# Designs tried in a protein design chat: VHH binders against Thymidylate synthase. Part 20

Target 1, 260 residues: Thymidylate synthase, of Methanocaldococcus jannaschii (q58167)
Amino acid sequence: MVLNINSFYKNCRGEFMRAVFIYHKNNQRMEKFYKNLLNEPDFCRICDDCYNCRGNWTFKNNVKNIVIEEVYEEFVDNPYDYLPELPEGDICIAQLHEDLLYELPLLLKEKGYKALIVPSETPHDLSLALRRDLKRVCSNYNIEFENPKPFCSLEKKEGNEYINKFIDYFKIGKPELEIEVENGLIKDVKVKISAPCGETYYIAKRLKGKAIDDLKEEIANAHHNYPCLASMEMDKELGDTILHKAGYIAFEVVEKALKK
Below, E stands for the ipSAE of ESMFold2; O stands for the ipSAE of OpenDDE; V2 stands for 0.75 times the mean of E and O plus 0.25 times the DockQ between their complexes.

## First folded at step 10 (VHH)

Design v2 (framework vhh_7d4b_2; at its last look DockQ between E and O 0.01; V2 from the best seeds 0.00; counts 0 for: pae E 17.0 > 2, placed apart)
Fold by ESMFold2, look of step 10:
Structure v2 (fold): chain B 260 residues (1-260), chain A 119 residues (1-119)
Amino acid sequence: as target 1 above (260 residues)
Amino acid sequence: QVQLVESGGGVVQPGRSLRLSCAASGFTFSRYYMGWYRQAPGKQRELVADISWSGGSTKYADSVKGRFTISRDNSKNTMYLQMNSLKPEDTAVYYCARDYSYGTPFDYWGQGTQVTVSS
């Protein structure tokens, strides 16, 4: 069979990415990030008359989750009372009690993981002190580290070979859209990269058929009605709420797509 | 301003039935998933049932399947929970909420209605 020329000028076909999500029971945001990649039929129930705006795809064979019981203690003397043996994997996405999270890079190194992503969806998800420590420890272990706040701010950067591949493979991170406009109306919206909660598909659906002049309200309403809500608590580092930051990212993504 | 008002709670004997109502105002009711949640003393709120915009899709907690039926009437901006074969374990404050997915409500809750099942 004749090979596609693009396959020789890009990364080798057959690259596979295994992602492991580790989080505490009742962490709805982390659960949503994981389930977005499964794309099961009941993942999004906002639209009663759903036309399957997400498409027919799944990463169920590429992702696993580990759900850990809630930690009620302020300090954990033995993290291994909670942390299990990790499965094989390439990239870990984690949000845990800080005493558990501190131990995680060693476990990742021992299992050959290449990257750790710790999303912050609330101001309290990761202290600045532990962020610094995780960055140093992961660097010493040749593990890439990112703390996106929110997760949908995650974008490619130099030195992040495996995180860049994660974004390309799973199509999640800082959203990217292509928008086709005809006669001042949005004709079609293609999702290239979705926010990790999956809201970008919902926004794309809400924009289709809308006039360009009406988009700000439609995006804001879509963002507020979709269940990937980050914290409304003021975040001192951002000087705003994390939810507002995610909303500004959603608007920026649409504006960028309209300019192309 | 969004308002959700639950009613229909009470004290009943095991095996009896109650019907809860949730009257909604201040938003376009027919464009939102809705859910019933409950909170027993000392426990977290948990999903009991939810229902799609039109009522065509429903989901139930395992503990209430076959006994409870969620429904809605979009012309009256009202959601219902028919609770049959009540058990002492169903004793809780029941709340209605606007729902998104996976039992993930937005911040708009009703005041709650007490259901007590006892001899």
Scores: ipSAE 0.000, ipTM 0.145, lowest interface PAE 17.0, mean pLDDT 83
Fold by OpenDDE, look of step 10:
Structure v2 (fold): chain B 260 residues (1-260), chain A 119 residues (1-119)
Amino acid sequence: as target 1 above (260 residues)
Amino acid sequence: QVQLVESGGGVVQPGRSLRLSCAASGFTFSRYYMGWYRQAPGKQRELVADISWSGGSTKYADSVKGRFTISRDNSKNTMYLQMNSLKPEDTAVYYCARDYSYGTPFDYWGQGTQVTVSS
């Protein structure tokens, strides 16, 4: 029986959660995050022996994307000229030019949004200064704010009611797995939370039937075949590349699952 | 700067035990897989064992399985190799290594410590 995920996932009030993605044209990363939640049949074509490991679910009725033109200017004089009318929503996920991002919280407030998530997939997506400003401004508007770097590092935090609900509702963020082991082999893997790019499902598939000792290699291969789009540029804050961090997260989730 | 310093090597008789240590500095130790390699005279360097960030996952070469134990203490930035039931064929220079990113081989190595097993 194919379960309609939309009928089962509700907020604490029994309502559907609405997420709006805002990003510039040609932003492949954000597009992938958005499309992951749509879970269309052609979203993933990695495996020759596809058996639809992701399952039959979709958040097409819960998510919208707003794609705006690329901004090439270093400084935008009138950011509002580039920002469209926002639909109603609960949570906004945005990657935008910094001058546009700075104006976004006010617009979100006017529309009743409860949270803003700004993923960093490159070292240049969000400066430290703007991060601080956004945090402050969002706080003033009673909007929750997180800047996960990378997006797959987003985890539940005390005080982030709506972002936590976002993670639980859409099942994306820092990945979580349940792994069943039998006789030293992975018997079954369940995805509880997926990386926003959807890689966790692929990893789960590849782990099945593998020996515990071979998991490292399998995960590495998974990253190769399901490529992470995070930047390979050194991030000074992390002291490493965001790509590497994403990779570490993929390993960590498996390790944690095995310890349970 | 990344540094790996091995210690604990020596000369022992067959059947005896040694414990190697690798002191790491210059990087966040807990964020990396670590491993031990060894190189015998005239032979290629080979992986002995590796260990995940928290030690939840370990892998051993078949030749040392059941005899060697790799472990780590992240609070001390140190990795260990407990070598039991040593054999003459275990004679080699043992190297500590840091695993780079996923799917990438080790990128940093220590200077090595000599282990000699002889009667």
Scores: ipSAE 0.014, ipTM 0.310, lowest interface PAE 8.1, mean pLDDT 88
ESMFold2 (binder alone), look of step 10: mean pLDDT 84; pTM 0.856

Design v3 (from r15 with T52S S57D; framework vhh_7d4b_2; at its last look DockQ between E and O 0.04; V2 from the best seeds 0.00; counts 0 for: pae E 16.4 > 2, placed apart)
Fold by OpenDDE, look of step 10:
Structure v3 (fold): chain B 260 residues (1-260), chain A 123 residues (1-123)
Amino acid sequence: as target 1 above (260 residues)
Amino acid sequence: QVQLVESGGGVVQPGRSLRLSCAASGFTFSRYYMGWYRQAPGKQRELVADISWSGGDTKYADSVKGRFTISRDNSKNTMYLQMNSLKPEDTAVYYCARTYSYDFESGEPFDYWGQGTQVTVSS
């Protein structure tokens, strides 16, 4: 039996929510996001002295993944040949070829989905043009739409009832921490919301017992040891790399927590 | 150089008690979390208990809650583990650890470990 340092983590009580992940085969990023919510014992084995810092929780009954074949063509003539029948769900998290993604809102509508989240982890995951189109089409179908770049930037917004619920229910999105400080040292760190990749738990573990002055270095090292899968390619929209943005989010969440 | 030396292990019958000690040197003892780990044959090393800088915060594995007590004396640079109501399943090598350390050369978090002390609980 391992010591659980995050025993406060429990599945949210309330309305049952179903999230469906759709992505192409070999998409390691989306796979990681999905598996994070499963929270299997072998999901994270980074630490030699692992004591299950994540805790004993799972959303295995709330989440499903649909993995489709990779699409190599620039243009897909018949996107429906690649898209399977969707299961019942409330929220869809998708990262697909743009031609497939364009058809997804209609399918979601038919199945009664309430929200579509399309994370961008690379500059090429979603074009600006398609983002605009998806936003429009989803609006027409009364489906909430967000394109967080990176996924860990997803935050609650006014008007996004179901996406907000998603964040609260699954406790993933823009990370949130509670930090206790004693005599200039981190006494305890609680994860309220984790980055979808699960990095926030690792950060929390690394910060414990550290001096305030050392936190920046610890966070930086966390990105190395729990590798952020966001792209190092320059994103023109951001004027920076998505990886850097993810890093900044990690720093920001700690700073914010310390100010409270 | 960081040094952790465990003592107090031995062979006892079920239901008996042992008290482990860990003597620390080579670092500012009061500035680190400390902990006890144990490793049974064929099993992974597991955290048994940890203790904050001042001893004001302690955590225990569920399997030892109510039976084991971790404490420290910062004036003596010593950590203790009082083990009561010992069970056969408590049989393991017990390790003293300075927890939540960082290796600046490798860039990896780690714990400093002692050499360990054998605890055997058998009828």
Scores: ipSAE 0.000, ipTM 0.231, lowest interface PAE 12.6, mean pLDDT 88
Fold by ESMFold2, look of step 10:
Structure v3 (fold): chain B 260 residues (1-260), chain A 123 residues (1-123)
Amino acid sequence: as target 1 above (260 residues)
Amino acid sequence: QVQLVESGGGVVQPGRSLRLSCAASGFTFSRYYMGWYRQAPGKQRELVADISWSGGDTKYADSVKGRFTISRDNSKNTMYLQMNSLKPEDTAVYYCARTYSYDFESGEPFDYWGQGTQVTVSS
């Protein structure tokens, strides 16, 4: 008889969290974030010399996705033609047409959600005007709100109890690494927090055995070879592309780990 | 569906050898860390040995180090445990398992294990 472990996975303190990803059909970026947490074997197929750098873990019982039909009209007269009844959950990660997204905080409040994350992987994923409105409405509903640009810039903030727990529980957000160095060579790399796209595991694999003097090139190469899907379009708020911002975060994370 | 089937257990005298096999199916075997665990009567299940995808990284419990050798053949979807110089304290049910490769605070080190194979070392 094979033991079946179809239950919520709990950390060492008995805590668990339920996350719901809601996004439009064909949104490959959001689908990748969701599938990263499932960690099925075919999630990453980038390496010819793959040795399962990600490991065997899964959050399949803790995460759900809701795929919304594409919106072709510029304005949506009735958002509820698209938006379903939400399942039970603690935190929502969303990218939607702005008329649908504007209504989402009310649905979250009615179902007792505690937080909303709207990642921006392109300059157009969330307008500055709607960000302001979502922040106001979520605040009124006592729902934590963050718009990380990119998603891998998400880090803990005072006052973000549930988003901080999300980062700790799922181990995704702004990456954190532990690096062991011997004789100027990287001996081992442990992923403490992964980028939501999963690239941090790939970077960690590519760093093993490398000289610490050559890391800039290796990190840049790994970042550009991994399908993070962040936009190469110039973002006026960042003064750079979102993909470049993600790359700087990856470099900063490795540099920070080396100084410990 | 994931299935792990152990074989090769039996009753042997102290000092003798056994080789356990684990036949795996229902998943891409070569993409998972694997391990052997054992459980003696009245005791908790404990790690005996684990092995990385390629077989390049292995870990052993102190009580079996130098006597047991874990290996795998990814072309046959099979993991092995060569057990030499067996002692009465090695008596247990031995389980094949898929294991986690690092601590991500996501739970136990494995998703699945088999039904086990009995190893008994006695005179």
Scores: ipSAE 0.000, ipTM 0.152, lowest interface PAE 16.4, mean pLDDT 83
ESMFold2 (binder alone), look of step 10: mean pLDDT 81; pTM 0.817

Design v4 (from u2 with T52S F104K; framework vhh_7d4b_2; at its last look DockQ between E and O 0.01; V2 from the best seeds 0.00; counts 0 for: pae O 12.7 > 2, placed apart)
Fold by OpenDDE, look of step 10:
Structure v4 (fold): chain B 260 residues (1-260), chain A 122 residues (1-122)
Amino acid sequence: as target 1 above (260 residues)
Amino acid sequence: QVQLVESGGGVVQPGRSLRLSCAASGFTFSRYYMGWYRQAPGKQRELVADISWSGGSTKYADSVKGRFTISRDNSKNTMYLQMNSLKPEDTAVYYCARTYSYDKSGEPFDYWGQGTQVTVSS
């Protein structure tokens, strides 16, 4: 008997979670995040010796992408001209022109969304001012709001019920690993949470069979072969590049896993 | 089709041992975490133990640590649960599971066997 029981990642409510990605055409980063959740066979073609390390799963029925035309104007007079009708959903992941993004919470509220995630992969994706405003506006609409910079920094927080559920359900966010070490070698690596880009699976694959002392180099190589799409531009808020932060996250997740 | 067939259950006295087996078919066995669950009467199903692809990683419920050993033979597509020092509280239906799977809708789930009864009684 096949029992569809989520024994490990129980949606506390047994509810079907719907995530909607909204981004502009040619946004490769958001596209990658979305496609990661689809987990199509051709999504990852990095390894010559691919054995489908990601596994046979898909959220194709749980996720939808809304791709809108690029906005070239610095200021958009009528943002609604660019925003399509939104489907019903629970959580929205958006990267949009700021003027469009500002109007998004209201639209989300009308459709019953419970959370908005606005990843920043570049220093220009979301200004501090707009972040503040979005946080305020979302709060007013009882919508949870997070701006992870980068997306792989998204972590569970107290009070973020739906975002936390999102992380658990879709298994993306700040990556988490379980690592088994035997005789100084990585024996097994389990991906609990993957970076939204899917890199964590690749890292996990590459770590297997490696010596602990070689892991740093291996992770670095992993970043090279599975390139992080975060910006190399200096982020003033971080005092570093978002790319570097993403890299650090990758290292940290392995280190944390080894300490357990 | 994914199939999991448990065997080895039975009635034993406290302190005795049983070895459960789970024969898997219909999927690449070595590509999945496997686990044992149990459900006692009136209780919720609980994880007993799970095991990684190669067997390099195992996890046990606190209640069975030191007494139970989960293992697998990927060449035989079989998972085992050696249960030593059985206690009455170990009485339950034991289920073999393929863990960390997703259905077509993207919902995480486990495949379960039919279960095998383990009864520990004086």
Scores: ipSAE 0.000, ipTM 0.240, lowest interface PAE 12.7, mean pLDDT 89
Fold by ESMFold2, look of step 10:
Structure v4 (fold): chain B 260 residues (1-260), chain A 122 residues (1-122)
Amino acid sequence: as target 1 above (260 residues)
Amino acid sequence: QVQLVESGGGVVQPGRSLRLSCAASGFTFSRYYMGWYRQAPGKQRELVADISWSGGSTKYADSVKGRFTISRDNSKNTMYLQMNSLKPEDTAVYYCARTYSYDKSGEPFDYWGQGTQVTVSS
């Protein structure tokens, strides 16, 4: 009952996006991002009366995770004591100790990856110095690079062909909603792109049936009740917590959908 | 003028309790999320807890869950932080903050107070 890892990517179709999540053991945030794309029935257990607001889809054949042992030392003499051989893939999503992360672009280039996404869910997930170095090295290797902080701030950009395809294919990134309104009430909320933690489906469920004129407390309560796991630490670059930034994004997305 | 005034800090023994208050004036208190932050010497300022406009939703840092309780009384324009089972690592200056409002989405760190010292020492 061993899966053949060499068949992981289904290259014969050419249209499949292949994403590899690489992160340390016990990284609950990255685990949740990966499992969101599997969409197994027990992924979301927040509603007593679930009606499957996420729908019946899975990317289990298009995503893989690589779990790395925890690094307790501050500096790593040999990153390859931890890093495995990478599978073939198109997009890598990573959170690693910085000495390991520094090696990653070379490994990605040698396997033909086209993009690296390093989400920051805490202020400590990626230093500004390493962000600058990764941007430069990835550029030299023709690998697209983004460090969204938080991950749900990731949106399409001119020049990010493969990251734009990632967002379109997996339907995760900065949320996008369509809202149908009848008689001043929200009739339906369709999730076009979900936050990577999956909260956008829960927000959409909570908005259904609500009056259009005052939704902010409902959105805020949904955001705070969903296990998004973004950090409550002050982030110097944002001038706020990453959790609050994600909450502002949730408000913005709903307001934008109501405008059009 | 917007004013946030923290009180209730002090020196306490480990395992004891302390209650912080934040008196707010100069704005419509009930329209804003409020939060408690702390900063230990040599550390960056961190959010300890926040609370929604109505008090219906709260969030806590992992290090204080189960020990600290944030609350607010909108009729008194006051926010509170009940700190139980205090530990030496809770030693910090604690700040009250007005964080964000439903009509000013996307504006971080609107206002906060001057802070109150909490010291947990045997």
Scores: ipSAE 0.000, ipTM 0.362, lowest interface PAE 12.3, mean pLDDT 83
ESMFold2 (binder alone), look of step 10: mean pLDDT 85; pTM 0.853

Design v5 (framework vhh_7d4b_2; at its last look DockQ between E and O 0.01; V2 from the best seeds 0.00; counts 0 for: pae O 14.8 > 2, placed apart)
Fold by ESMFold2, look of step 10:
Structure v5 (fold): chain B 260 residues (1-260), chain A 120 residues (1-120)
Amino acid sequence: as target 1 above (260 residues)
Amino acid sequence: QVQLVESGGGVVQPGRSLRLSCAASGFTFSRYYMGWYRQAPGKQRELVADISWSGGSTKYADSVKGRFTISRDNSKNTMYLQMNSLKPEDTAVYYCARTYSWGSEPFDYWGQGTQVTVSS
C-alpha cells in the first residue's frame, strides 16, 4: 500500500491554493493565523460545552509555516543568514524584521508567488516607509500586495485576483455571516468567512438564542473573552488601537448580516 | 556535485529499532527541505517522512506516525530517521531525497538507498 499524506484540497473546479506563513519564532499572532487553518481539535478551548462549532475541515496540506530565528540586531547585513530557500507556492503571509521583509518579494517572484499579505497586528509590524516600498516592488514583480491592519480587515478588491481567491479558498479575512432569525431571536449563524484568528466561530456560537434588539454587549463580551492578540497600543494611522478596530469589525459584520 | 548517502539499514526482529542516517554534500544542506521515502519489492516508492529546512515542520505517513521520528542536524549536513517498534510491513529500501516543494514534487536528487528488513 502507498501512503500519501500530501494530498492537496481541490475545489469543485480542480483548483487548489498553497499558502506559506513566514514569521519569527515566538510570534504568537502569526502562529495562531496559521494554526487556525489547520483546525486541529485543540485549537479552540474556550467553551466547556464545546460542540465543535468550527466543523471538521483542515487545510493542513495546503499551508506551511516557515519559522525564522529571532533577529536581535537592529540591522541585518545579510538577509540570507536567516532566510531559507522557499518552497514553490501561491500566496505568502509574512511578518519579519524589515531588512528580511524587504528582500522577500524577490524570493517570492523567483518561486512563482502571486501575492504577499503582511498583516499589522501592532503599530510596529510594518513601517509606513516599507509598506510603500513593498507595494512598489511587488507591483513591479506582478505580485499583489496588501497590508491589512488588522488582518481581519482584509477584504476583496478589484484587481486583487489572487488575494480575492485566497479569501474565498481559505474562508478567512473580513468576516461574513449569514444569520437566521425567528420571532426576534437568533436561530442560527453560519460563518461564511472567519476572522483569521478564528474568533468569528466563537462569536457565532455566542449569538445563538440571543434577541436581535441589543447584541452590542454580547458581541463585545465575546470579543473580550476570545484571545485576540491585537495590540492595545494607540495606532496613529487608525486613531485608535488595533484591538478596538477588530472589535468594531466584529460588530459591523453582525449588524450587516442582520440587515439582509 | 550533489550527493546523498544513506546508512544504518539492516535485518532486525519485529518490535526492535533502527536509526537511519543521510549524509549530504555538494549543496547548502541547511537551505533545503528533505525527506525519507521507501520502496518495498514490487511496490511504488512512497513517502515515509518529510522535514523542513530548519526542522521546524515535519510530516509522516499514517502507517508510521508515533513510531518513526525524522530529524536533521544542519551543522553535520545529516538527516535521520529513528524507526521504533518495527513491523514486517516496514521492510523496504529507504531513500533519502532532497526536495524544495510540497509533497514529493519536484524532487531533484535521491540517494542510493539502504535496505531495512524486519523478519521473525
Scores: ipSAE 0.012, ipTM 0.304, lowest interface PAE 8.9, mean pLDDT 84
Fold by OpenDDE, look of step 10:
Structure v5 (fold): chain B 260 residues (1-260), chain A 120 residues (1-120)
Amino acid sequence: as target 1 above (260 residues)
Amino acid sequence: QVQLVESGGGVVQPGRSLRLSCAASGFTFSRYYMGWYRQAPGKQRELVADISWSGGSTKYADSVKGRFTISRDNSKNTMYLQMNSLKPEDTAVYYCARTYSWGSEPFDYWGQGTQVTVSS
């Protein structure tokens, strides 16, 4: 889909959605997620034979990033000193110090936000306790809340009208593919939903022309060459690393697509 | 627990009308896009129409535009398909489905289907 760079993107139903990313300075993960939606030509530089597999689209008019100073203290005395006034928006994607996150739902409510997504890419991004609190608080404010761990695990589900809309609108979340096979080879791969980091496009490119038996290896290689920024630290909740989970998601997406 | 039950199918002559209904249960109906699919003999299943959460937005396959109207009543957990000016090529099993967007695959749940036959 070719989008007018000077206009707001509207989906096939004429809908408009605004997403605001909030994260600390030097947060490379969130920066990557944000930049993925901008889809600037220099976002991906992996392939020597680039043919712009991502396509000519951008959500630059639909997304904003708010980058705040790093917080070094374990406990923040006044979280509001670090939180700016929020722009108008529909959905917020945030990775912040926990003391700041705790205050975020109120601010979002005041601005009419409908959903808060707090992705965890490390085991320390969001404690279980705060997750529970955020769920409660957001519920009280009629704000949808999800904590995908990792971000590429975000999937549609009942009760999440706006988050589901977010996924369909921006085409990011738990990845989805359509794969066409001919004579045992991958003929075409269509990215329906991409991982928020954009990895799914690269995977799709690498799968084209490959034999079904070789896909596992190709996916592994793709995952290596398009480096996942999720943590290699053991996550006790997952019983595995978040990085590994991201990898598994990449494999599962392809498998599911092939079974259709 | 999720259930979708279609009704209203039948045999009609070309040019006639039918109205299909889909009764939904086991989930929050208003939180999902809903859609109608159809599968003709020897053909692949295809989307006919879908409708947004509130019913404010609808989309139709080109083959049915201007003839079919999809609607929903969230208070009754029911979706409808008004089919006017029916053609023989509309003959198919029609399925109600829970979906999120037009053309999205796979949909989460679908009904057992109701047969629509258009013949002279």
Scores: ipSAE 0.000, ipTM 0.210, lowest interface PAE 14.8, mean pLDDT 89
ESMFold2 (binder alone), look of step 10: mean pLDDT 83; pTM 0.847

